# VH-VL binders against Rusticyanin (rus): the designs that were tried, part 6

Target 1, 147 residues: Rusticyanin (rus), of Acidithiobacillus ferridurans (p0c918)
Amino acid sequence: TWKEATLPQVKAMLEKDTGKVSGDTVTYSGKTVHVVAAAVLPGFPFPSFEVHDKKNPTLEIPAGATVDVTFINTNKGFGHSFDITKKGPPYAVMPVIDPIVAGTGFSPVPKDGKFGYTDFTWHPTAGTYYYVCQIPGHAATGMFGKI

## First folded at step 1 (VH-VL)

Design i04 (framework fv_iratumumab)
Fold by ESMFold2-Fast, scan of step 1:
Structure i04 (fold): chain C 147 residues (1-147), chain A 118 residues (1-118), chain B 107 residues (1-107)
Amino acid sequence: as target 1 above (147 residues)
Amino acid sequence: QVQLQQWGAGLLKPSETLSLTCAVYGGSLSDYYWSWIRQPPGKGLEWIGDISHSGDTNYNPSLKSRVTISVDTSKNQFSLKLNSVTAADTAVYYCARDLGYYDAFDIWGQGSLVTVSS
Amino acid sequence: DIQMTQSPTSLSASVGDRVTITCRASQGIYSWLTWYQQKPEKAPKSLIYAASSLQSGVPSRFSGSGSGTDFTLTISSLQPEDFATYYCQQYNSFPWTFGQGTRLEIK
């Protein structure tokens, strides 16, 4: 499930996100969209997600689109996850946030100059979703965004 | 704390091969990339390339045809070879630790002056 | 290759001055930028990584800011030991590239 990437490969994967930034929102278009998210990318606070050079942005995805998600853990010392739910904030310190409609599960901790990444495909119905980290305390302290 | 110490040939003739070695003390080669960077006298810095402990390399395209970086995990060291040198290769050469996901050269060797003259 | 341009190329300042050095990338590099200080006949010393994070052991008078293409290094109150050449470096894309340097000299 989890693959390994070198730093140059991580940087190349970040460039695959096809969204357009407007303020704190990243907007996608088309029938197939590619979202690339990183956990605690250099320059971003712990704990946070980065998408398209924005901290925890709102993601706008067209109704009926196929969403290809790539999630990369760039945070030394910690595992993270990228999981999608309809449950909005606030989140408790010990949430098993449920239901999870799609996601990665827990990443490995980065080692040997390698970063864990995984891909999944999500077919959303219209509605409001959130992306969250399931590591205890992380969503509670701000590691989430809106879709 | 981690220290880098480097050694190798200082005076070369045109067409010869430049060879430098960098030894890592007080730490492991794992978790990092290890880089070579040069600086011609009175000029700025130019990145040459890097290597991981497992042998994955990246080279500056301007030097790729002449450069080889290798790693010796048993000796905790890595090395630079630059073929077919010319006067333009005269520079101070540095080895450095690349922090990987921190993306900074945080520890540098002392530098080795390489002079190419006839 | 990504081109890094620093301004000014040199400046003269007095102890106690606030000094600002800028660095511009020819394309977006997120926060993948490091600032270095180099004194004569010494290896460069890393000051700031990820555009704004202070390296361990570096005095708090140094700070970095910016993202994307425009970056700034600030020294809030210049000290005698700060007279040196400063370089920015991008690590968004291979090859890594450095700015041409800014030489900070005593007035």
Scores: ipSAE 0.006, ipTM 0.542, lowest interface PAE 10.1, mean pLDDT 85

Design i05 (framework fv_iratumumab)
Fold by ESMFold2-Fast, scan of step 1:
Structure i05 (fold): chain C 147 residues (1-147), chain A 119 residues (1-119), chain B 107 residues (1-107)
Amino acid sequence: as target 1 above (147 residues)
Amino acid sequence: QVQLQQWGAGLLKPSETLSLTCAVYGESFSGYYWSWIRQPPGKGLEWIGDIDHSGYTNYNPSLKSRVTISVDTSKNQFSLKLNSVTAADTAVYYCARGEYYDSSGFDYWGQGSLVTVSS
Amino acid sequence: DIQMTQSPTSLSASVGDRVTITCRASQGISSWLTWYQQKPEKAPKSLIYYASSLQSGVPSRFSGSGSGTDFTLTISSLQPEDFATYYCQQYDSYPITFGQGTRLEIK
C-alpha cells in the first residue's frame, strides 16, 4: 500500500527517525524504535539509502524492540525497495538473495512532484541483518546497509 | 538525450588484444550498468559483461579469464579489452546501457563495431 | 547458465497476420525477460520489458505474456516494418543470456 507525499511532507517524515548518530552508525533505544529511510535523498549518490542524514549507515537496534519502518522513495526516475535479509554482501545484479524477513517491496517511480512512501512493523530476533534494495543492480552497486 | 558512440578495433590477428571504447553523451554513469554485448555474423547476441560508475564489474564466466571492462568517469567513457583473440571472437561488438527500474533491459545501444579476427 | 530457446527459428507471414513467437527458459526466471527487435545492420531495439510491459514509443500491436519458463511475443496485425529478427533475453541471473533469435520473413 503506497501513499504519496510532497517534498515538505517528506522532510517532516525524515525528522521522525528516533535514532542517534555516532560516526557511520545510527543507534536506537527503547522498546519501540522508528526508522525513516529514503532512497537517493537529494544530495546523496545513486544508488544509496539515507537514514538520519547518513549514507547507508549501520543501524543498531535494541534486542526485542518493535521496529516501525517508514521508507520513502525520493529518487526521480527510479523505483526502489527497502527489504530486510539475513544474507550479507556481496549481492548479485539480477537475483537478490532470499530470504526476505520483512520489507516494503517495490516502490512506484516518483511523478508529478509526489513521492511514494510506505510503513511496516518488524519484530526482529537477535542477530545481524541487512537492508537492501531488490531492484536489479541496486544492492550489487552498494544500495544496502547493516543492522 | 542519451547517445552511445563507440570506436576501436577493426582487423586483428589471432593472439592480439581487442580494444574498444564507448563514450556516453547526455547522461552520467550513475544509476546504470554499462554493458558490452557481441554478435557474430549471422548469429545471436552474447553478453560479455557490465560495469557501474564505481568500477564494479560482472563478466560472463565463459570470457572472464580474457576480459577486462574499465571506466573513465572524467571522460564519461567505458572500455572493453579482450585478450588472446581467435577467429571465434569475430563479431559486431555493442556497448549498451542497462536500465534497472522496471528492468527495461538494454534501452540505449552504441552503433556497433565490427571486429574481424583473421590471418 | 540459463538457456533461452525460441520457437520457431524462422517464420514467413503476410501483412495483417497475427504473429506469435515463443521463448522458453531452462529454469524459472519469474518475469525477468525483455524482447528485442533487430533489423539488418542495426543495433537491437527493446520492445517489451518485465515480460509484458510495453516500451515507450513501441506500437500497441506488440504485446508480451508469460512468467516462469514460458513466454510469448505477439504482433496482433503485422506491418511491413515489422519484418526483422526478434530476441528474448533473461535477467534473472548472471550471465545474462539471449535466445537464438526468430527471423520473421515476408511471404
Scores: ipSAE 0.000, ipTM 0.520, lowest interface PAE 13.1, mean pLDDT 85

Design i06 (framework fv_iratumumab)
Fold by ESMFold2-Fast, scan of step 1:
Structure i06 (fold): chain C 147 residues (1-147), chain A 119 residues (1-119), chain B 107 residues (1-107)
Amino acid sequence: as target 1 above (147 residues)
Amino acid sequence: QVQLQQWGAGLLKPSETLSLTCAVYGGSFSAYYWSWIRQPPGKGLEWIGDINHYGSTNYNPSLKSRVTISVDTSKNQFSLKLNSVTAADTAVYYCARDLWSGYDAFDIWGQGSLVTVSS
Amino acid sequence: DIQMTQSPTSLSASVGDRVTITCRASQDIGSWLTWYQQKPEKAPKSLIYAASSLESGVPSRFSGSGSGTDFTLTISSLQPEDFATYYCQQYYSYPLTFGQGTRLEIK
């Protein structure tokens, strides 16, 4: 279920990401990690994800960790999703990317000064994953990253 | 503390090109839009345009044919060029940071640069 | 372009007064509105974003209200440092546009 956040709440949530940035990679450590991802933060191109103020970074997560994901749609005028898959690029415009192992589904479009956000918990097994947006064309045009 | 400092052009003649630069100190450059705003003496504020770290720009349609904003990410600087100036371009020019595409709008401003266009 | 119209263009008031400034948008902008304060020879300072949310460090006597097309900035008990020009701005759509300003002067 999607919740609504005001601008100060969005700013506070972005600061709760537990990762550490090195180049284009965000590295997480520990038994429980918190990933905070945004769709199209101010200053970033449409369409893209941002984690820890990096565009579509590679996320390095310890095998066996509990991953708490918060996804916030900050893109005025557009819906997005944050969905995790084992299928790597390239992605077609349609159809839907399958299988999805965890994710948010489609966000509301931001309106009335508020931004939609949702949380989910993911328990990854060892392997390579990708986070993608399921809106037609978005992953095909670059809205994805590697895990 | 994030600080914007601007420099460039003071006195211009009609038909010349206005050039101003804004440098960002003490904070992240890449997560924001960076704007130019002007204010003619005794008048209100007019937004000129903005740019992000990828070089993506938005311009006020009233100025679009004459304005170019560019970015130098290695120096955390962005610059304004306005061609074919006239007396109507006399104004204080400000650079400013935009955090959230309007919500906080312009939370940090440069000191302003007075540009006078006079023959 | 979205036109922003402020009323009044100027206002005289005394310390301790309740002051109200109005801003109207030519079309629905939701809550995508910021209020600024500008003192002579200084850059503007943001006071209120998202129509009603106070910026950090801004005194609680300032408040904003409204949505859609009609917006209000209120100063509940005017202080000497509040004499300035106030601007509204919409960010619903490009180009970003400001109101013409309301000049608040001592009576």
Scores: ipSAE 0.014, ipTM 0.586, lowest interface PAE 6.9, mean pLDDT 86

Design i07 (framework fv_iratumumab)
Fold by ESMFold2-Fast, scan of step 1:
Structure i07 (fold): chain C 147 residues (1-147), chain A 120 residues (1-120), chain B 107 residues (1-107)
Amino acid sequence: as target 1 above (147 residues)
Amino acid sequence: QVQLQQWGAGLLKPSETLSLTCAVYGGSFSDYSWSWIRQPPGKGLEWIGDIYHSGETNYNPSLKSRVTISVDTSKNQFSLKLNSVTAADTAVYYCARGLEYSSGWYFDLWGQGSLVTVSS
Amino acid sequence: DIQMTQSPTSLSASVGDRVTITCRASQGISNYLTWYQQKPEKAPKSLIYAASSLQSGVPSRFSGSGSGTDFTLTISSLQPEDFATYYCQQYEDYPLTFGQGTRLEIK
């Protein structure tokens, strides 16, 4: 289920991301990894994901790690999702589909200064993945990143 | 091709409830937002509200106390109800599909429009 | 609410003219703006999205520019079928809002 957070609470959650930034890549280490992603964080363009103050960064995760993902929708007026797929770009106008290997589904639209967030756990096998938004057109126009 | 068909328009008296239905042919509800937009005679466009795939609705604050938008997935329809109408609610009402493409929202598919007249 | 103001409210022009219509947002909307054309007794048709991206099937004489608060729609060489009312719309935030419209009339 989706929970609600104020902007200061969102800022606190963003600090829990365990990655290390290098260029346009966020690199994770260890047996347990915490990824915190936001949709259209204040200061970032529509549509985009933010991870560790980077727009749509490449995420490097150790093979066999347990990945705990927190996704927060900070985009006033719009829903978003954070879903992981092996299907790479380009993406069609309609949402990317099957297979989705892990994800959040569609977020509520932010209201009254409150932002929806949810958590999920993902256990990747070695390989290349992408995180995408399944709202129509969002992945097609750049709302995705590589893992 | 996907088409939108509207019905339920007509003549209303003040205080009555406006009810319009929009049917979607040849397409799915699950991948779009679905909006109602109105246009009083000789005036501009006013967005009324929309429904997301998640089932969530958004309403224009100017109408929020009087408006309800709902879906009937079994019939591929969505509907508008506007309570307590006055002459100011006289307008052509459009249903429309919201499509995001290349970082933009636009209404790429519109119903034919339904004239609602509210008078004595 | 984000208010959208168009200027002029009406414009008279001749076939072959270069026509410019402007739209101003009451606060920053980046490039989240769509332009529509509406002919009498018809639903609006989208022309330009993301402030400057031409919709497929729309003639190249139409162009859009701007970002932030100030936007323009230009028709480089007006054709008879272009006489219509034009609307801008922002999608930065809810409620979605339209400009009041610019009516383009034959001179």
Scores: ipSAE 0.000, ipTM 0.478, lowest interface PAE 19.3, mean pLDDT 83

Design i08 (framework fv_iratumumab)
Fold by ESMFold2-Fast, scan of step 1:
Parts: C-alpha cells; sequence; structure tokens
Structure i08 (fold): chain C 147 residues (1-147), chain A 120 residues (1-120), chain B 107 residues (1-107)
C-alpha cells in the first residue's frame, strides 16, 4: 500500500539508505540492507531513478542479505514503479518483463504536495539483477539500473 | 494565483515583541510549509523558520529562544512573534510559501515585505 | 550550518554579455539549490529550482548547473532588466541558508 510523505519526510527517508558511494556504484554491507530509491529527484532527468543522489547507479548487495527497499515517487505529473528482474536491457516500449522478482507496482501521481512511497522486503540470491520502471516507455528510454 | 499579504509592526523599542501576520489568498495551508525570512538594510537574506498546517515548526537555531511561529487555519493566516528585540532585529521581514507541489521550487510565492525598525 | 559562498560578490557587465555567478556549499547538498533574483525594494523572485530547472515565466537566457558543492548561474545575453542582486539558497538541511549575494551592476 502506498503511503504519503511531505517534503521534510522525503528528505528524512533519503538519509536512511545504508549504502556507500564510489563513483556511480552504491555498495551495501551487512546482514540487513536499506535501499532508498526515488523517481526523478530535483535536477535529474525524466525518466530516472536516484539512490544516494546518483542517477541509475549500480547497486552492490551481499547475497543472502535481507534488503528493505523504500521507493518514493517525487516526479510531479507521472507515476512510476520500482521492480526487480533478472531480465537485462534492451527493454521494449510496452515491456513484458517476466519474471519480476520483487517490487512496488505502479505508484500514484504526486498530488497536493504529497509524495507516494512504499516499502518491500527482498531476499536476493547470488546473480545479476536490474531495477526497472514498468510504465510504458520508461525502461525503454533509460529508467533502469543494475544490481 | 496564490497571493500572500502581510501586516503588523513598524517601529519598536528595544525589549518589545515583534508581531507580524501573513494571510494566504487563493489557496490553503495543506501540503506546504510557510516561512518567514528577514533582510537587514543593505544585507542578505536570513531564514527565520517555517510552519505547516498542523502547527509543526522548524526554527533557525540562532533565533530559536526568541521566536514563535503559529498558524490559524480558520483564517488562512500564519504569524511571527520575536521577543526581546534589539537594533540588530531591524530588517524587512517576508513571509513565503515553500512549494511541495513544485517540490524543488523553494520559496515560490512571497509577501510584499514589512519594514520593522527597532530604535530607542 | 551549511555555509553558502557566492563569487564574485559583485560584478559589472554590459548588455549582451554572458555572465556567470558561482555558489559553493560547505558540504554536499546534491541538487537541493534554488537561485533568486532581487531588485531594489522588492521581494526576491525564484528563477531556478533543483539547481537546473527553470521557473515558469523566467526567460530562457537564464540557466543553472552543478551538483554536490559547486553550482553556477548563467545569463547567456544580459538584458537591462537583469541588473539585480542574485542569491543561491540550499534546502538540503535545516537551517535553510542563503549565499551572501552577488550584485550585478551596469559597467
Amino acid sequence: as target 1 above (147 residues)
Amino acid sequence: QVQLQQWGAGLLKPSETLSLTCAVYGGSFSGYYWSWIRQPPGKGLEWIGDIDHSGSTNYNPSLKSRVTISVDTSKNQFSLKLNSVTAADTAVYYCARDSYYDFWSGLDVWGQGSLVTVSS
Amino acid sequence: DIQMTQSPTSLSASVGDRVTITCRASQGISSYLTWYQQKPEKAPKSLIYGASSLQSGVPSRFSGSGSGTDFTLTISSLQPEDFATYYCQQYNDYPITFGQGTRLEIK
């Protein structure tokens, strides 16, 4: 279920990400990992994801860790999703991305100064994954990153 | 379309309380922070604090012991009180909206400003 | 507190000139930066938000760039109405802080 956050709450949630930045990679450590991802933060192009103020960064997560993901849609005018798959690019305009391993489904469009966010838990096994937006056209135009 | 109109205080003596009110027309308080900013003559801008519709406040630590911001949602107004004024509090005071709806637009609607002079 | 430092503190330019103003944050603020224009005896006007997004109604000769700690405001071809004081402001953390201002004057 999608909850609503105000601007100060969004800023506070962005600070809960436990990763460490090196270049365009965010590296996580430990038994429990907290990933906070946003859709189209200020100054970032439509469409893109941001983690630690990096556009579509590669995320390095230990196999066997419990991953708690918070996804916040900050993009006025558009819905987005944060969905994890083993299927890599390229993606079609109408993506039929199967399987989706974990994810959020489609967010509400931001309204009345409130931003939709939701949480999910994911238990990765070793391998290469991608996080993608399944809104038509978004992954096809670059709204994805590698895990 | 949203407009802010402010009034109150002009000439104060040292030790008095500064009181200003800002009225919001063409909109409501929900979904926004409402801010006070001041500007001493010939100097730059200083953020005083903000408040949301529920009355939750943030204050500049340099002013926190003397400042109170309050909201009256029934009148679509918010107000600033600054206690124990000195000549250093002489400034033009502005109210402004922090726009959540254009998330990153900062302070996008401003009141006209109120000159407050503190002199003995 | 996050300290915002603008350079130059003042500059003189002619109509038609390309002007750049810089703003430096004492710590990383991502893209949480707004630029304002203030004319004498008036409230500031928001020009650019999120470091690079132009406010509605602002002429396209204004542009912003940067992220992290280093930011620039550019006016590509200066017009008479652009002579004013410009401020940067961070909104990454409380207290909200402004740069000291850059006064743009006619040469």
Scores: ipSAE 0.000, ipTM 0.516, lowest interface PAE 12.9, mean pLDDT 85

Design i09 (framework fv_iratumumab)
Fold by ESMFold2-Fast, scan of step 1:
Structure i09 (fold): chain C 147 residues (1-147), chain A 121 residues (1-121), chain B 107 residues (1-107)
Amino acid sequence: as target 1 above (147 residues)
Amino acid sequence: QVQLQQWGAGLLKPSETLSLTCAVYGGSFSDYYWSWIRQPPGKGLEWIGDINHRGSTNYNPSLKSRVTISVDTSKNQFSLKLNSVTAADTAVYYCARESLYYDSSGAFDIWGQGSLVTVSS
Amino acid sequence: DIQMTQSPTSLSASVGDRVTITCRASQDISTWLTWYQQKPEKAPKSLIYAASSLQSGVPSRFSGSGSGTDFTLTISSLQPEDFATYYCQQYDSFPYTFGQGTRLEIK
């Protein structure tokens, strides 16, 4: 279920990401990690994810950690999703990417200064994953990152 | 204990660029958004914009064409530049910290001492 | 932009009085409102956030209430140090906006 946030509340949520930036990588540590991702955050190109002020960064998460993900759609006019898959690029426009191991599903389109956000918890096993947007064409045109 | 110290500005002529710097002492710099707010003499408060340690900015649309906020993370400082000043820009300028908590994210909990900027005529 | 209107713009009161200041938003801001106190030649000090939550270190005689568009700041028993200008601020949406202020003066 999607909740609503104002832009100031979105800014507060973005600061809850527990990662540390190095180059194009965000590295997480500890038993519980908090990933906060935004779709097309103001200042970032369409289509893209923002994590920790980086466009589509690689996320490094310790094996066995509990991962709490918050995803916020800040892109006025468009829906997006944040879904995790083992399937790497390249991505076709159709069919949809599968299997999806965890994720949000499709967000509402932002309206009246309100932005949809949702949370999910993920318990990754060791391996390589990708986060993708499942809106047709978005992953195919670059809306994805590596985990 | 977190303290904000600001400096710069003073007396400016119309068309010049206003420049102010705010330094953060004690506590975390990288965990917060940092704001500039102004107050014309005898009047109310106007939010100018904010920045985080990564350089991401939000600006008041009324000032967006003239304002730049920048950050120097190595010094725990952030700065305001306002181009093409007029007498309407005469005000006390404050730097401030934004709260991180979800229910107080736009509240300003720590403020600098203020800097009076006067634009002649 | 969301317009914040305070009432009254000024009032006179005596030590020991119960004082109320109101703030109206031009549209629904839920509870996303902060109250500030400003003394002459000083930066504002935050008193209340989220419409009703008292900031740490602020005396319990200060309280806030309201949601949606109508908000109230109450000082239950006015003290000499409370004579100041009070501002409300919404943080529901950018740009953040403030009320015009209420000047509280000695009667």
Scores: ipSAE 0.006, ipTM 0.577, lowest interface PAE 11.1, mean pLDDT 85

Design i10 (framework fv_iratumumab)
Fold by ESMFold2-Fast, scan of step 1:
Structure i10 (fold): chain C 147 residues (1-147), chain A 121 residues (1-121), chain B 107 residues (1-107)
Amino acid sequence: as target 1 above (147 residues)
Amino acid sequence: QVQLQQWGAGLLKPSETLSLTCAVYGGSFSGYDWSWIRQPPGKGLEWIGDISHSGSTNYNPSLKSRVTISVDTSKNQFSLKLNSVTAADTAVYYCARGPYDFWSGYEMDVWGQGSLVTVSS
Amino acid sequence: DIQMTQSPTSLSASVGDRVTITCRASQGVSSWLTWYQQKPEKAPKSLIYAASTLESGVPSRFSGSGSGTDFTLTISSLQPEDFATYYCQQYNTYPLTFGQGTRLEIK
């Protein structure tokens, strides 16, 4: 279920990502991992995800970890989603990418200084995954990253 | 160093449409939100609205039915239109950068020079 | 809408004085408050953002404090160029709202 956050609450939530940046990769450690992703964070291009102040970074998750994801839509005027798939690029200009193994569904459009956010927990098996936005054209034009 | 320059009609009759344009020089237009603020003579500041890099707008509810803000990203410009003006719309109008980013939030850190708009019968 | 109320609406002071201006929000705005200085016939100038962070180039005699609903702007030793109108503004919630202003006049 989508909750609402004010700008100060968004700033506080972004700080709770536990990853560490090295190049274009964000590396996580421990048995429980917290990923905080934002859609089109101010200063980042449309369309893109931001994680730990990086555009569409590769996320490296420890084997066997529980992944807690917080996704915040900070893009005024647009809905977005954060969905995890084993399907790699290229992506077609289709509204739905299948199969999805975990994710958020479509966010509300930000209004009245408030931003929609939601949480989900994901238990990955070993392998390569991608996080994508299912808004038509977004993944096709670059709104995705590797896990 | 970012500078805002604004222009548009200064003298209006009641019922006319106010139109002002703001141009951004010396810096990036993309990635920021851009605002309009007004100040009636001898009074305080009133936020009119803002527009994002994606063209999404937020308007002050008191003006929402009469106001439109638009962007022309190819020219690094944004514009204000206010319909059906009355004497109460007489004010200095300012364009400003903000609310725009994660670090500055809704602060307005760069302002245009202001445009006096007078509505008289 | 969040109402911002400044106190006092005007005050007179002398060069060298310590001056304090307060701003009260009708609802909590966390630390998302900006202070502006406006001189006659000029655009406002941002002095302090996030309640207490000084803008680059603003003299250190200016300081801000507070969070939630109660905020203060302090000028520790007033200079001739500081006579102006000061405004607070919250940016926690739309619509963005300003205080009514405080006129700082020479005694």
Scores: ipSAE 0.000, ipTM 0.507, lowest interface PAE 12.5, mean pLDDT 84

Design i11 (framework fv_iratumumab)
Fold by ESMFold2-Fast, scan of step 1:
Structure i11 (fold): chain C 147 residues (1-147), chain A 122 residues (1-122), chain B 107 residues (1-107)
Amino acid sequence: as target 1 above (147 residues)
Amino acid sequence: QVQLQQWGAGLLKPSETLSLTCAVYGGSFTDYYWSWIRQPPGKGLEWIGDIYYSGSTNYNPSLKSRVTISVDTSKNQFSLKLNSVTAADTAVYYCARDQGYDILTGYYFDYWGQGSLVTVSS
Amino acid sequence: DIQMTQSPTSLSASVGDRVTITCRASQGISSWLTWYQQKPEKAPKSLIYDASSLQSGVPSRFSGSGSGTDFTLTISSLQPEDFATYYCQQYDSYPFTFGQGTRLEIK
């Protein structure tokens, strides 16, 4: 179910994130919110997520909001995932982080100047969550953030 | 300042296992991909495979059944084993660091070892 | 696998000449191409990444261009230290593949 985007289309999708940046936190408002995350966006270190031009930011989402997530793999040569869990760091290299409450599964490796992206909808209950990459070693080496 | 130093193998007989080790000095081993590339005498370069410092590997399908790359993060080293060698495996073998950091600029080899000549002859 | 073909396989040139080397991919690879220089008995050195971006410390006489399937490396004014073999490499997909090389010889 992964779709393909060119780099200009990726740039357009990144602009659809509805959050507001303050320090290392991106804050969302409203009953429906749109989060756009990229894996290893140009200028960001491997491995990391980018949201709203910030590396692995904390995401603040209103209690009871419906969250529409778009995840784009912009990392040439590697697959990634964007998966949400209640389990916080530290993460082991193996096994896979469990349980996962919502997410994308593994992306294709970018090819021919095209980047895989997918969407999912998440209906969180109040609490603390984390977004992680499930590729072995990625969360263990820093590819995660707090929600 | 970053230096890759390699050792191992040398002269092998057909059917033996090639073993090479590469050590990283003067720079970080963490958060990089580490590759092996070979060059038969008078020929071009052939990518063998890479390993992320955490242990995840990618291999050239032409060699996948015979090749194993491993890491020892406590020593900042990674190693190549190639089973069942033949005369076609005679080459200079290089270890190299793979950028892997920038989606538009990564995946080029920025630091290389000195090379190890491996000769397979009966 | 993606096949990389360089042209010419060998060329002779004089100091001060403008030299052009080409590389063709068997399928589209966008800009995901690196150029390397290799001198006898030495490991290769990266010159250009992402088809056109000059590596830090590499002289400005080197430049790269192209996208998709056709790529070019240019040396605008050849210097004595530039006589070497040049390789292109794609990193669009695994396995990474190299061209067969272009040997640049003194005339």
Scores: ipSAE 0.000, ipTM 0.520, lowest interface PAE 12.0, mean pLDDT 84

